# VH-VL binders against o27280: the designs that were tried, part 252

Target 1, 266 residues: o27280
Amino acid sequence: MDSMNVPEVLEIKRIVEESESVKTFIFSWDFRREVRPGQFVMVWDFRDEKPMSVSLIDPVRSEIGISIRRVGEFTDRVHGLSEGDLLGIRGPYGRGFELMGRDILLVGGGIGMAPLAALADEATARGMRVDALVAARTADELLFLDRLEAAGVNISTCTDDGSCGFKGFAHERLLTLEENHDMAAVCGPEPMMFQVMRILDERDVPAQLSLERYMKCAVGICGQCCLDDTGFRVCAEGPVFWSQELSRVREFGRYRRDPAGRRVPW
Below, E stands for the ipSAE of ESMFold2; O stands for the ipSAE of OpenDDE; V2 stands for 0.75 times the mean of E and O plus 0.25 times the DockQ between their complexes.

## First folded at step 10 (VH-VL)

Design M117 (framework fv_cemiplimab; at its last look DockQ between E and O 0.01; V2 from the best seeds 0.00; counts 0 for: pae O 10.4 > 2, placed apart)
Fold by ESMFold2, look of step 10:
Formats: structure tokens, C-alpha cells, sequence
Structure M117 (fold): chain C 266 residues (1-266), chain A 118 residues (1-118), chain B 107 residues (1-107)
């Protein structure tokens, strides 16, 4: 019943086609309602509501961008919309990334680059040096490369099939990169994040990782986003966690739960 | 208790085909990636193929790539290895193991012997 | 492919001895290194993962160390049941290759 729990209906100002399967929807935004990289919003298409990555936070232009991957019925409907069409936006929610030091490493897989692109903009605006490892299955699925380059980010790429950059997984590429970062921010498929965290922990690099779990309320009341063993709520205590917080989470990297509470593999 | 039981190993002629099965019990099968490892008589261990819990990620050793297919049926708790175009060098005991995607192989079946000879 | 080597290829030892087996990777594998024990006619058994973490139920006389390219398995106070073949295995990237094995025999 809180106004943050009722979607605000906003007009799509413009749409950026990031790839064949990913679009960024841009809205005017009143930044008295602050948004930080790593927070999420609930997107409502007047039938259903899903959590989505905030990929653009631009207080100068008073704009916010939401990146959405086409994966099912809801996202298919949203991808069919045009500039001028309406969507409901509820949020932002959750704990965002915290910047520290002068040198940051970003490790993103697929759509996980969305919140990291927003973080890269904030980090470069602070004068930090930003290295990004951008991972995908194929070259066509690498996201935000032009935007990151324009921001002055040093980009390394890897693809499972070798079509662009290093052939292999993100954690394999990470071992070939320099180790001199003050912190890392990681977002992508959870198995990738687990292996990346293992390497970053060995290097003693403070790391923050953004998790995805099923969400309904987004404010921490319903319990559907809880992590096993700890009771952490992804929508309240996360979605961004420090690596030492995640070291106590048995399910991390192994499984997740569906709305009925059943284990579901990655 | 975690149990893995391989079956299907027989004598096969070169160029032939064979499907191995691994029946799993004692754990939530779909939560775990699975792997096939083989051992030729008197030789060491050789990783053959792995598959993620969902079946989305599949990997092969170069020596079997294009000839072998790995699959799983999570409703039957069963892992499969389809072996085509068999060669003498494929003669080995084939083990089913629990683990993939850089996880350790923590449980192993007893193995099933495949012999490729004419 | 990441090549794995082991030394020695075999060794003879007595009950009560301490022994060391070395494993080397052709490139850095961080701590993505596992150790397995295999007795004749049996399937392998996981001893150590992540280079130094003992698998549940493995006696504390086993220990692993190393990171990068060089790794060591140590067995202190060798017991009769420890005479077996030992394999290292890298789990960083496909193919997840095994070392050639080290046979630990009597005397």
C-alpha cells in the first residue's frame, strides 16, 4: 500500500536495441527518488510484474534505463512495445554496489552486464580506473561494449565459442588478467559468479556479487527471495552481497528455488 | 546414500554404436552436473564429457567430440552417453561421476567396461 | 589443453613413512586442483579438492598444498590402506585433464 509498492506508470522515451535478445527501455526519472547501481525495479506491463536490471542512471538528463532480455511471455510482450508506450515501474529496491578505492574490476556475464554498465558510469565519473571482463556464449551476445569503450573502460572479452576475444569461461579469462584491483563487482549466471568469486577470494580482492532469486514483494516481507541457511533476503539484504557474506550460503552456485519452493538447477 | 550405477558396456565392433546409462539415487539429481570419465585397461583416467544439472552446458574431450553425445533425463534420474563411430582406443571402463563446471568429482559409480574389437 | 604431470611415477614406501607426490600444470590453474585415490579394481575416490580442502571422511594424515602450477599431496604416517594409485586433476577449464598417476607400492 505504500506508494513505492504501487507502480508509477511511465512513458517509454526511447528504446536501444543492445542485441537480438536484449533491449534497453529509457524513461524520464525524478531523481528525488534516488537510484544506485545494483538496485533493481519491478516492471509492470499491466498484466504481470518482473524484476529488471537498471542499466542507465543519468541524473544530468533525468533518465533511467532498464535492460530486458527476451526469455518468455512477459518479456516478449515488453519487447513488442514502442516509444511512447506505457510501463509501470515500482522501486528502486535492494542494496546497490558500494565503490571503494581507485581501481575496479567488473566481471559480467550476459544480461549481468546491465547493472555493471551503470556502475562503470559512476566509477568513471569518480575518476576511477575501470577494467571490465565482458562474457557471453557468443560474440552476438556481448553487451554494452561500445558504451563501455566510450566511457574509457578497459575491456576484455570472452565467449564460450571463441567468436570474440578469449575462448572460454569468465573465470578462465580472469586468471590471465592483472591482479591489481582495489575491488571487484560481479554479475551474471550464478555458476559463473561462484567460480569468479573463488578466484577473487584467492587474490584477496574485495568483491561484491549481485544475485537473482524469485521475487514477488521486492521489499523483504514475503520470504520468497530467501537464501538457504542464512535467511538473507535478496530483495532486502541484497541483491548485492559482499563475497564474505556469500561464503556462508550453501546454495550459491548450486541451485535456486521456484515459486513452489522446489530446488531448480542452474 | 549417493549411488551411481552404470550399465550398457559390451563388446562392440569398430565403427559401431553403443549407449551407456547411469542410474542415480540418494541425492537430488537435477541439482548436480554429471561427468563421464574413462580408464583404458592398465592406463590412467581420462575425462570424457560433462553436462550441467539443467543440461544447458555440455562439454567434450577432443578425442570424442563429434562422435559422442551426452544427455540426461532428470525425471528418470539417469545420465546417458551415446557413443558412435567407436574405435579401438575407446576401449575402457567408463565411470559415471557427480560433478561438472569445475566442481570436484565426489561420487563415482563402479564403472562399465566397453570393449571395441573385431 | 592444460597438461598435467606427476612425479614420481611410482614409489616404494613402508607403513609409517611420510611421502610426497608432486603435480604440475602446464599453465596456472589457481587452486582448481583435485586429488583422487584409486585402489586396484575399484573406482577412484576423491581425497582433496580446491588444492588443499579434505573431502569429508578423508583422514587428516592426507594434506594438499600449492597454487598456480605446482601442487603437492602429502601422506603422513602411511597406513596399509594407503597403497594405491594417486591422480591429480585440474578443474579450471575443459578438458578437465588428469595427471598420469603415481603408484605407491610396498617398500
Amino acid sequence: as target 1 above (266 residues)
Amino acid sequence: EVQLLESGGVLVQPGGSLRLSCAASGFTFSDYGMTWVRQAPGKGLEWVSGISGSGEWIYFADSVKGRFTISRDNSKNTLYLQMNSLKGEDTAVYYCTRGDYSWPFDYWGQGTLVTVSS
Amino acid sequence: DIQMTQSPSSLSASVGDSITITCRASQSISNYLNWYQQKPGKAPNLLIYAASTLQSGVPSRFSGSGSGTDFTLTIRTLQPEDFATYYCQQSLSTPYTFGPGTVVDFR
Scores: ipSAE 0.325, ipTM 0.719, lowest interface PAE 4.4, mean pLDDT 87
Fold by OpenDDE, look of step 10:
Structure M117 (fold): chain C 266 residues (1-266), chain A 118 residues (1-118), chain B 107 residues (1-107)
Amino acid sequence: as target 1 above (266 residues)
Amino acid sequence: EVQLLESGGVLVQPGGSLRLSCAASGFTFSDYGMTWVRQAPGKGLEWVSGISGSGEWIYFADSVKGRFTISRDNSKNTLYLQMNSLKGEDTAVYYCTRGDYSWPFDYWGQGTLVTVSS
Amino acid sequence: DIQMTQSPSSLSASVGDSITITCRASQSISNYLNWYQQKPGKAPNLLIYAASTLQSGVPSRFSGSGSGTDFTLTIRTLQPEDFATYYCQQSLSTPYTFGPGTVVDFR
């Protein structure tokens, strides 16, 4: 496990405003250090450190992108940065997505589309057929639509308020879709993922889901991201899990542990 | 017996519009993806567009993207191809065929000829 | 896009002959390859799907093989009704693409 690294200080090469609340920070990357869709990095602003998914992997331009949603003090500081500013990047860590078959369904909610966008690029590059169900609360929160379209992804949108596409939740939209796929990749709010997984299981579609938990070390040592009953560490055995693995995780879709180790319902 | 019958092919001027229809029978229409394939005179086959059984997934060849739309009415067992901004290179026999995703094009209509000429 | 090629572009044969047509993809398409037969003025007919599975109703003298990038269609004991144009088609990803076709005519 070569994942215990000191943060590398990198310059923000460019910033892409994906939505009002989401920015993608682009960094030059040495691809001698491999990175896979679904893996995450620890972002350090020299005050605090947070795990963030890799949303762009571009070997041609030698760049990676990290999409960050503004949700608190740390992300507020990061969103205040400009091109040319510095951040510490540690990683990548965790298990990424695996691709199988020829047809893949991506189901993403909000910032959950970040790792799926990277997966979409790889899948399309492999010549796979990619269908994506992109969900958000409102139309202006839908992420990466132009990027996905340019990559040849077939997109279905879903919004809570009906401002774009299907009015309702992702699992509700999925129920209206009759076609099956060789596999599915899912990332978003855990309640959404839970419902989506159930539907996919009923349809016998193999599914991978990316979980989010409080992470401290990112290297499987501290145990802060351990899942109840299994001992799975989201930072080590995950964050991407197969549905069969998550079926063993009682807390999945129901609660998580906060930084103090208390159960917090979703 | 599975049957597909295309209609709507006529002579149109460049820049014109045309809608093709395909009437399906002999199978549960909504269970199958449908596809349009065209063949220019004396040329090979070219995939144009596909639509899933429910109509939720739609695909286009780059050559027609932005100009053509595909739709279906499962209550009428009918597939449609709306063709706008037609060009001379769109001249072809247009075939309606059953098949999408992992399902091959196992049944074909006899085709309808679209001619785009000034 | 996945490019499909066929070889030969045309061939002449006699009734009773065994012939082989080759199809190649620009990238691996696993077994997502279909073969079609088309006669002049008619719509194509599916012969083989999934590279080697014979479509119902198609004579057993037709067979397909291959995986990845190289595929073959074989017609054993060629019959008069087999003289036609044959197309391969990849069904892995959109845009679905056809080979340019192989014309099989009388010697």
Scores: ipSAE 0.005, ipTM 0.499, lowest interface PAE 10.4, mean pLDDT 92
ESMFold2 (binder alone), look of step 10: mean pLDDT 92; pTM 0.940

Design M118 (framework fv_cemiplimab; at its last look DockQ between E and O 0.88; V2 from the best seeds 0.00; counts 0 for: pae E 2.5 > 2)
Fold by OpenDDE, look of step 10:
Structure M118 (fold): chain C 266 residues (1-266), chain A 118 residues (1-118), chain B 107 residues (1-107)
Amino acid sequence: as target 1 above (266 residues)
Amino acid sequence: EVQLLESGGVLVQPGGSLRLSCAASGFTFSDYGMTWVRQAPGKGLEWVSGISGSGEWTYFADSVKGRFTISRDNSKNTLYLQMNSLKGEDTAVYYCTRGDYSWPFDYWGQGTLVTVSS
Amino acid sequence: DIQMTQSPSSLSASVGDSITITCRASQKISNYLNWYQQKPGKAPNLLIYEASTLQSGVPSRFSGSGSGTDFTLTIRTLQPEDFATYYCQQSYSTPYTFGPGTVVDFR
């Protein structure tokens, strides 16, 4: 296998349509190169490069999956690809999730469910009880429900419009749940994660949260993904952080830096 | 100097609609979440609605969900509150304030009075 | 929803006095508690945020403490301009809720 810092040109083995805006691209993978839930890869379409979370890790089939939401020019191009087409993949990078305990709570919003789905597979394989709070704006945007159910995950859904499950936001649904877990993993919009973290901290539930920031190098050199005050690099020290670490990050849930380094709100 | 100036408060009949505006100045408007808080005559403060800096995230009190809409135009440094299906209970001074779920309400406008009466 | 209560609902004091107002949340809210001052016919002003952090420009005679469910606002050496209504507000979760207020008037 090539160096992890050099893109490997891989053929799209198959494409799974998860929703109207989300596709999972499946690649053959040599598992001599380890990959963990929560880690990301850089996807290169020979014009541009973007970080994407790994959403499927299947050692049996020797496959990985990368779920991509259509949000801009790059993802539009990628979504236009077909099985058999080529993409450049380099990585994996970053710190992934750490599993502990017997009971785990997953809280995901939108495409944030991508890394959590991979984590769910690992957790269930280890015999852990997995509860997942899956949030989206509408029922049609809820991701990986069938996959999670098949894995034995206990699912609670919430939607902004009430089209499926609890009507409201993830933190609101979480407040209605009385059960505590040994740990939690959270991924989604930062406003969601911010509020969910508050609840989990108050309940003394250890929590890991996966952040998204603008990334350029993915190897901790350029500093584009550096978090204010702490100097944490999302690509190196993250993207998965413990809640205690994020409590030190002033910008968390409040703003991020754009490619020009300007502060932009969520 | 941070300034917030509400406008649009008038007398309206029950079932009517009204749009409030809040003009912001003295800070980078898009960097901050904004919130509407109201106060009925002689009563306490009630959180009504919040919106993130980008406008992507909006929050509402149950008492106004489905009836009120919050929005902003960052190019105009203006916050809006569209109020539909107004009720007598909506009668209050409506304050525009800087802050959202992540920030305290550190700056307030002087408020605009909305009166809902037949 | 998180219910906020305050005690007392009103109190009378003199200039130079030290007073304490309490705020209680119906559930734990960590330190996500803010204090506001409001004078008649005026908008509220932020005094304290995150339970104990003094807002810039606010006199040091104001202080806040507490965590979890019980919080206090203390005004040392009360000044004439401090006679007003004080509100606590939880920023823990939506809907954000205010306490009913405490009126501080002249003895």
Scores: ipSAE 0.256, ipTM 0.746, lowest interface PAE 2.3, mean pLDDT 93
Fold by ESMFold2, look of step 10:
Structure M118 (fold): chain C 266 residues (1-266), chain A 118 residues (1-118), chain B 107 residues (1-107)
Amino acid sequence: as target 1 above (266 residues)
Amino acid sequence: EVQLLESGGVLVQPGGSLRLSCAASGFTFSDYGMTWVRQAPGKGLEWVSGISGSGEWTYFADSVKGRFTISRDNSKNTLYLQMNSLKGEDTAVYYCTRGDYSWPFDYWGQGTLVTVSS
Amino acid sequence: DIQMTQSPSSLSASVGDSITITCRASQKISNYLNWYQQKPGKAPNLLIYEASTLQSGVPSRFSGSGSGTDFTLTIRTLQPEDFATYYCQQSYSTPYTFGPGTVVDFR
C-alpha cells in the first residue's frame, strides 16, 4: 500500500461561499499533475482524509478548486478554516469525464454540480453547446448558477419544492427537455442518477455518471470502493462510469455499503 | 414469508385526517422501498405514494401532493401514510406494497378500507 | 403524466385457450413495464417486471414482451386460476401509473 501518494500540504488561497452549506477551496496547483473533470482528490485535514471532487481547473491561473459540503465532523472542521490555512491534497485519482460531439447535457443534483461545473468550463472552452439541468430540494441549494451562466451554459433548474424553476425531480424535468444531445454527464444523489439514466438510455444518449462511495486508499488497493457483483472499484475504474457499465451493477440506484460492509439503502 | 398488514382504515368526514399503518415482517424492512396503492370501489389501481428504504426519498401522485405524507419507522418495521384534507375521491382500499422507483411491487398487503363520507 | 391503456377491456375465454393482452404507453418507456394479476376480493400480485422478466413463483405459461410503447402479456394454456383482472404499470417515471385493467372471464 506504499504506492499511495503522500499528501502535498497546500495553502488555501481563496474560499468561495457557494451556498450556506457549500464552500469552494482554491489552491495553487502545478499542472504537471494533470487534472481532468470528474477526477477527485483526497483532502487531508491532519486527522482524516476524504475524497472530494475537483470543481475548478484553471491552468491559466495555476489553480484548482475543491467544493465541499458541510455534512459531518470532517467537513465541519474544513469549513472552519480560513484563507492561509493548510490542507493536505493527494491525487488526482479516478477516471474523469470524456467529451464527445458538439452538444452536451449536464444533469446535476446538489453538490453533484461540482465536477460538472469543471466539465462545463472545458466543454465551453472547446466550443461545445452546453445545456445544464441543475436540481436541488430548494432554491437555496442550487449551485454554480452564476458560474454556469458566465460560461455560456444554457441552464434549466428544478427544485423538489418548486421554489425555483420546474417543481419536481430532475428526471421529470428531463422528460420535457429537447432530445438533441450527443452525450450527457450526470452527477448527484444516486436515486436521481438512476432515474435520469433510464431516460437517457431510452433516448440513446451516451451517458457518463459519477458515483460516490466510501473510500480509504483511493488507488484501488484496499477494496473499500468496490461495487457488488462487478468488482468495479469506484476510485480506479470510476468514479465516472458509462451508463452501459452501470447497467450491469445491481447495487446502482438501490443501495450502498457502509465501512462495515452492511447494506445501506438510498 | 413476507407479510404486510395494513390498518387504520375507517369512515371519516370530508376535510378530515387519518393515518394508515402497515406492519411488515419476513424481510429486512430497511433494505426495501415501500409504496401505497389504492383502489376505489369497482375501479382500477392507482399509485399513491412511495418511499425509499432510508425514508429520505418520497414520491407522490399529483392528486395527493400537499395533502398526504409518507413515512417509515425502520426500528418498528412500519410504513405510514398520513392523509389530510380528505375528499370523497380518496375513498378506496389502500394497499401497502413492497417496492419503489428501483424495485417492482412484488408483495402486497390485503388492504384497509378508507371511506370519506359526510 | 404517462397514460397507460389496455386492450381489450374484457375478454371471455375457456380453460386451455391462449390469450394476449396489450398495453400501450403514451410515450416511450423502454422496458420499464410491469404486469399484475388481481383476483376478485384479493390484493394484486406481481407477474412480470421489466416487460419480460417472470417473477419468482409465477407459472411459465405467463410471458411478457415489448419495448417502447407497446407491450403484451400472454397466457398460454389458460387455467381456472387465471380468470382475473390484469393491470400493466409503468415504472419509468413518476407518477408510476397503472393501466385501467383487462378482465379475463370464464366463457
Scores: ipSAE 0.568, ipTM 0.829, lowest interface PAE 2.5, mean pLDDT 90
ESMFold2 (binder alone), look of step 10: mean pLDDT 92; pTM 0.939

Design M119 (framework fv_cemiplimab; at its last look DockQ between E and O 0.92; V2 from the best seeds 0.80)
Fold by OpenDDE, second read of step 12:
Structure M119 (fold): chain C 266 residues (1-266), chain A 118 residues (1-118), chain B 107 residues (1-107)
Amino acid sequence: as target 1 above (266 residues)
Amino acid sequence: EVQLLESGGVLVQPGGSLRLSCAASGFTFSDYGMTWVRQAPGKGLEWVSGISGSGEWIYFADSVKGRFTISRDNSKNTLYLQMNSLKGEDTAVYYCTRGDYSWPFDYWGQGTLVTVSS
Amino acid sequence: DIQMTQSPSSLSASVGDSITITCRASQKISNYLNWYQQKPGKAPNLLIYEASTLQSGVPSRFSGSGSGTDFTLTIRTLQPEDFATYYCQQSLSTPYTFGPGTVVDFR
């Protein structure tokens, strides 16, 4: 039996309320099963299963964290759980982030900060300088600020309404920043990522971007998460992609597919 | 054939309000972001506002922020521009164009003239 | 904001001539530049996107080149229908900005 593909029933060790709509569920983890920032797990509530990014990797405490935003029926149920309750977790899956250089820029929007928070921990642990541009619609939706600050990350915030930091979008804020980095990691809404990617491209900053798509099997078989026109499977070739790879993906930033395979605009 | 047809341009007094419409045909309207671009008489082109296919992502030029709103009805294949607190400098031909951050402005309407004058 | 400039502001040419219009951005914009043609009383038409890619249906006598801050639009063997105003536009970031335009008229 492949323990990677069979959900392991785990007890919720603790829950951290990150915001009004986001909770982090922490589990004991056997780190004989390696996990990397940018990878995801399939979370099973014994009724449905959804992919979720790993937002915390703590080998010292033997814990992982999964941050979940309340957006639908599944997440509503999960958000109703308490410490001590059970969830099924299988994985991790997908390609995670690769760290390069000495200086890294993280650009995250909303729940997209989840995998980036994990990456920030690893980067800082490696002695890298980490700058993070954290974006959200409002100040209340900015995630992981205290955690990032505690890790020694230099944080810049931007909000759509200007309630915190720069008033505007992440790409607009990024344009005002002159400093370059050895690499960038980006995660958030695709309209944000698309525009951020162009700026990073112009600056010749190698960039990795994490995509989210409807995912069913997580093992590259069902094809539900395939990207036009490359055929990249987000669960297998991703969810982390290099900007050069995404430049070939017509779908990126333009549309996604729903569970029925229909195109849905951003 | 892709077609865009603007309407609603009229003479209005400073401080007034006006709503422009753009009827789209010949393509799947919701698949594309849409943009308003204006051109003052005898002047160049100025980007005004953009909206994504779903309508969730909206962008404005600083010159119109807080005064203009952009919206779309995908069921009617129509783009709108609500203009409030109009100023003389808002006088222009307003063009509806297909495109946004991810797509060049590849199709344009013939424009509708908005004149703001006392 | 990214400022766009064009040179010249106007030029006179004859049918059959080859002309070049220059566009400059206030900062590097990679290849995120589009060219538009506008005739009097008409809407603009896309000619070239991403600095050098010819829009479908546009004659091959039109070509674009450049990257970074300096870009050029070239029209070979100018035709009567090519007399118009040409605009460059950066597509790197909002707000999207246009050049002031170059008027190409009859000599």
Scores: ipSAE 0.881, ipTM 0.936, lowest interface PAE 0.6, mean pLDDT 95
Fold by ESMFold2, look of step 10:
Structure M119 (fold): chain C 266 residues (1-266), chain A 118 residues (1-118), chain B 107 residues (1-107)
Amino acid sequence: as target 1 above (266 residues)
Amino acid sequence: EVQLLESGGVLVQPGGSLRLSCAASGFTFSDYGMTWVRQAPGKGLEWVSGISGSGEWIYFADSVKGRFTISRDNSKNTLYLQMNSLKGEDTAVYYCTRGDYSWPFDYWGQGTLVTVSS
Amino acid sequence: DIQMTQSPSSLSASVGDSITITCRASQKISNYLNWYQQKPGKAPNLLIYEASTLQSGVPSRFSGSGSGTDFTLTIRTLQPEDFATYYCQQSLSTPYTFGPGTVVDFR
């Protein structure tokens, strides 16, 4: 049978508290099921299931990590679990990031740094030079700084309140950074990504951006993750898109749709 | 038809506070970001602050950061600007306009005059 | 902050003339440039967004061009109702700055 399409029940091996609101759940993983940075899994708590980005891909230890921010009832329940407890995992799904060139810029906002941390590990393992702009509301919400430093990533930070690094938004900090990267990878709140994309496009930096949408099937058949005006399915053609693909997507940066199909603003 | 109606502009002393309102009609208010733009008498336009449709994304000009706050009540179709620690240079007509980081400013109210003077 | 300048600060023209107004940004802003018209005693209204796209209802005698740092607004076959002040505004990044305006007057 197609093991990617049914949840495998896995034991939580370790839990890492990344911040007061973000935990990383680590599982043993058989890498015969390949996982690429930017892909996602569906996490099932035996009541509901939600898409979550993979933040750790460690073939040496045979582990994956999934970073989850506490934002609602599902994530509250998952955050209440302990090591040894069970979760269902199906996947991975979606199109991951593609690395190109020798110099990459990562721009991550909040939990959006999760898939970028996985990408940073791959990029540094390939010998690329990696710069990361890590953004959050406050210093306490900056994610993965120690891990990125240990990997040799050159880190710039920004916080909305100025408690660490540049005081302001990621796109405002980006205007002050050097323009000479071969590519960029962007993940975070969609308004941030919209504004960052405009700057990267002006600089002619090829950019890949990871979108988040409501999903049910995650395999491209139910239509719940479709983007208006294009028919792109976030679970199949994405979640990672090139900036040129997104330039044709009117809803990007402007709105999304809820499970009932209603337009929801950012 | 889209209508934006500002209110609340009055004479106020330096250091004072004032709240402006903008009543919106003729469109689905929550679908659009909103912006305040001001114009001192005889001068050009100055962007002041913007807020996204949900109210979660908020931006300010440097000249007003820490003194002004922007908010919206989507159930009342109303945009607000709370102005504190007012200065003489805040004297202007304040316009409510529809648009934010993702949309141009396509509809404007008629403005409300704020005068900051002893 | 991205600073915006406009040239000329004012001009006089006759009905039927073609005029151009120049806007410059202190750094490259791609095509993220809007134009607004403000008639005396009235609120501004949007003419052009993304450098060259006419807002619905704007007469075809208006056109915009440019990218990067240098932009123009052109009004062909100037009409009496075109007496106004014209502002450019960059939309690349916060703060969303306006140019200082160009006053167009007749006879």
Scores: ipSAE 0.686, ipTM 0.867, lowest interface PAE 1.7, mean pLDDT 91
ESMFold2 (binder alone), look of step 10: mean pLDDT 92; pTM 0.943
OpenDDE, look of step 10: ipSAE 0.844; ipTM 0.919

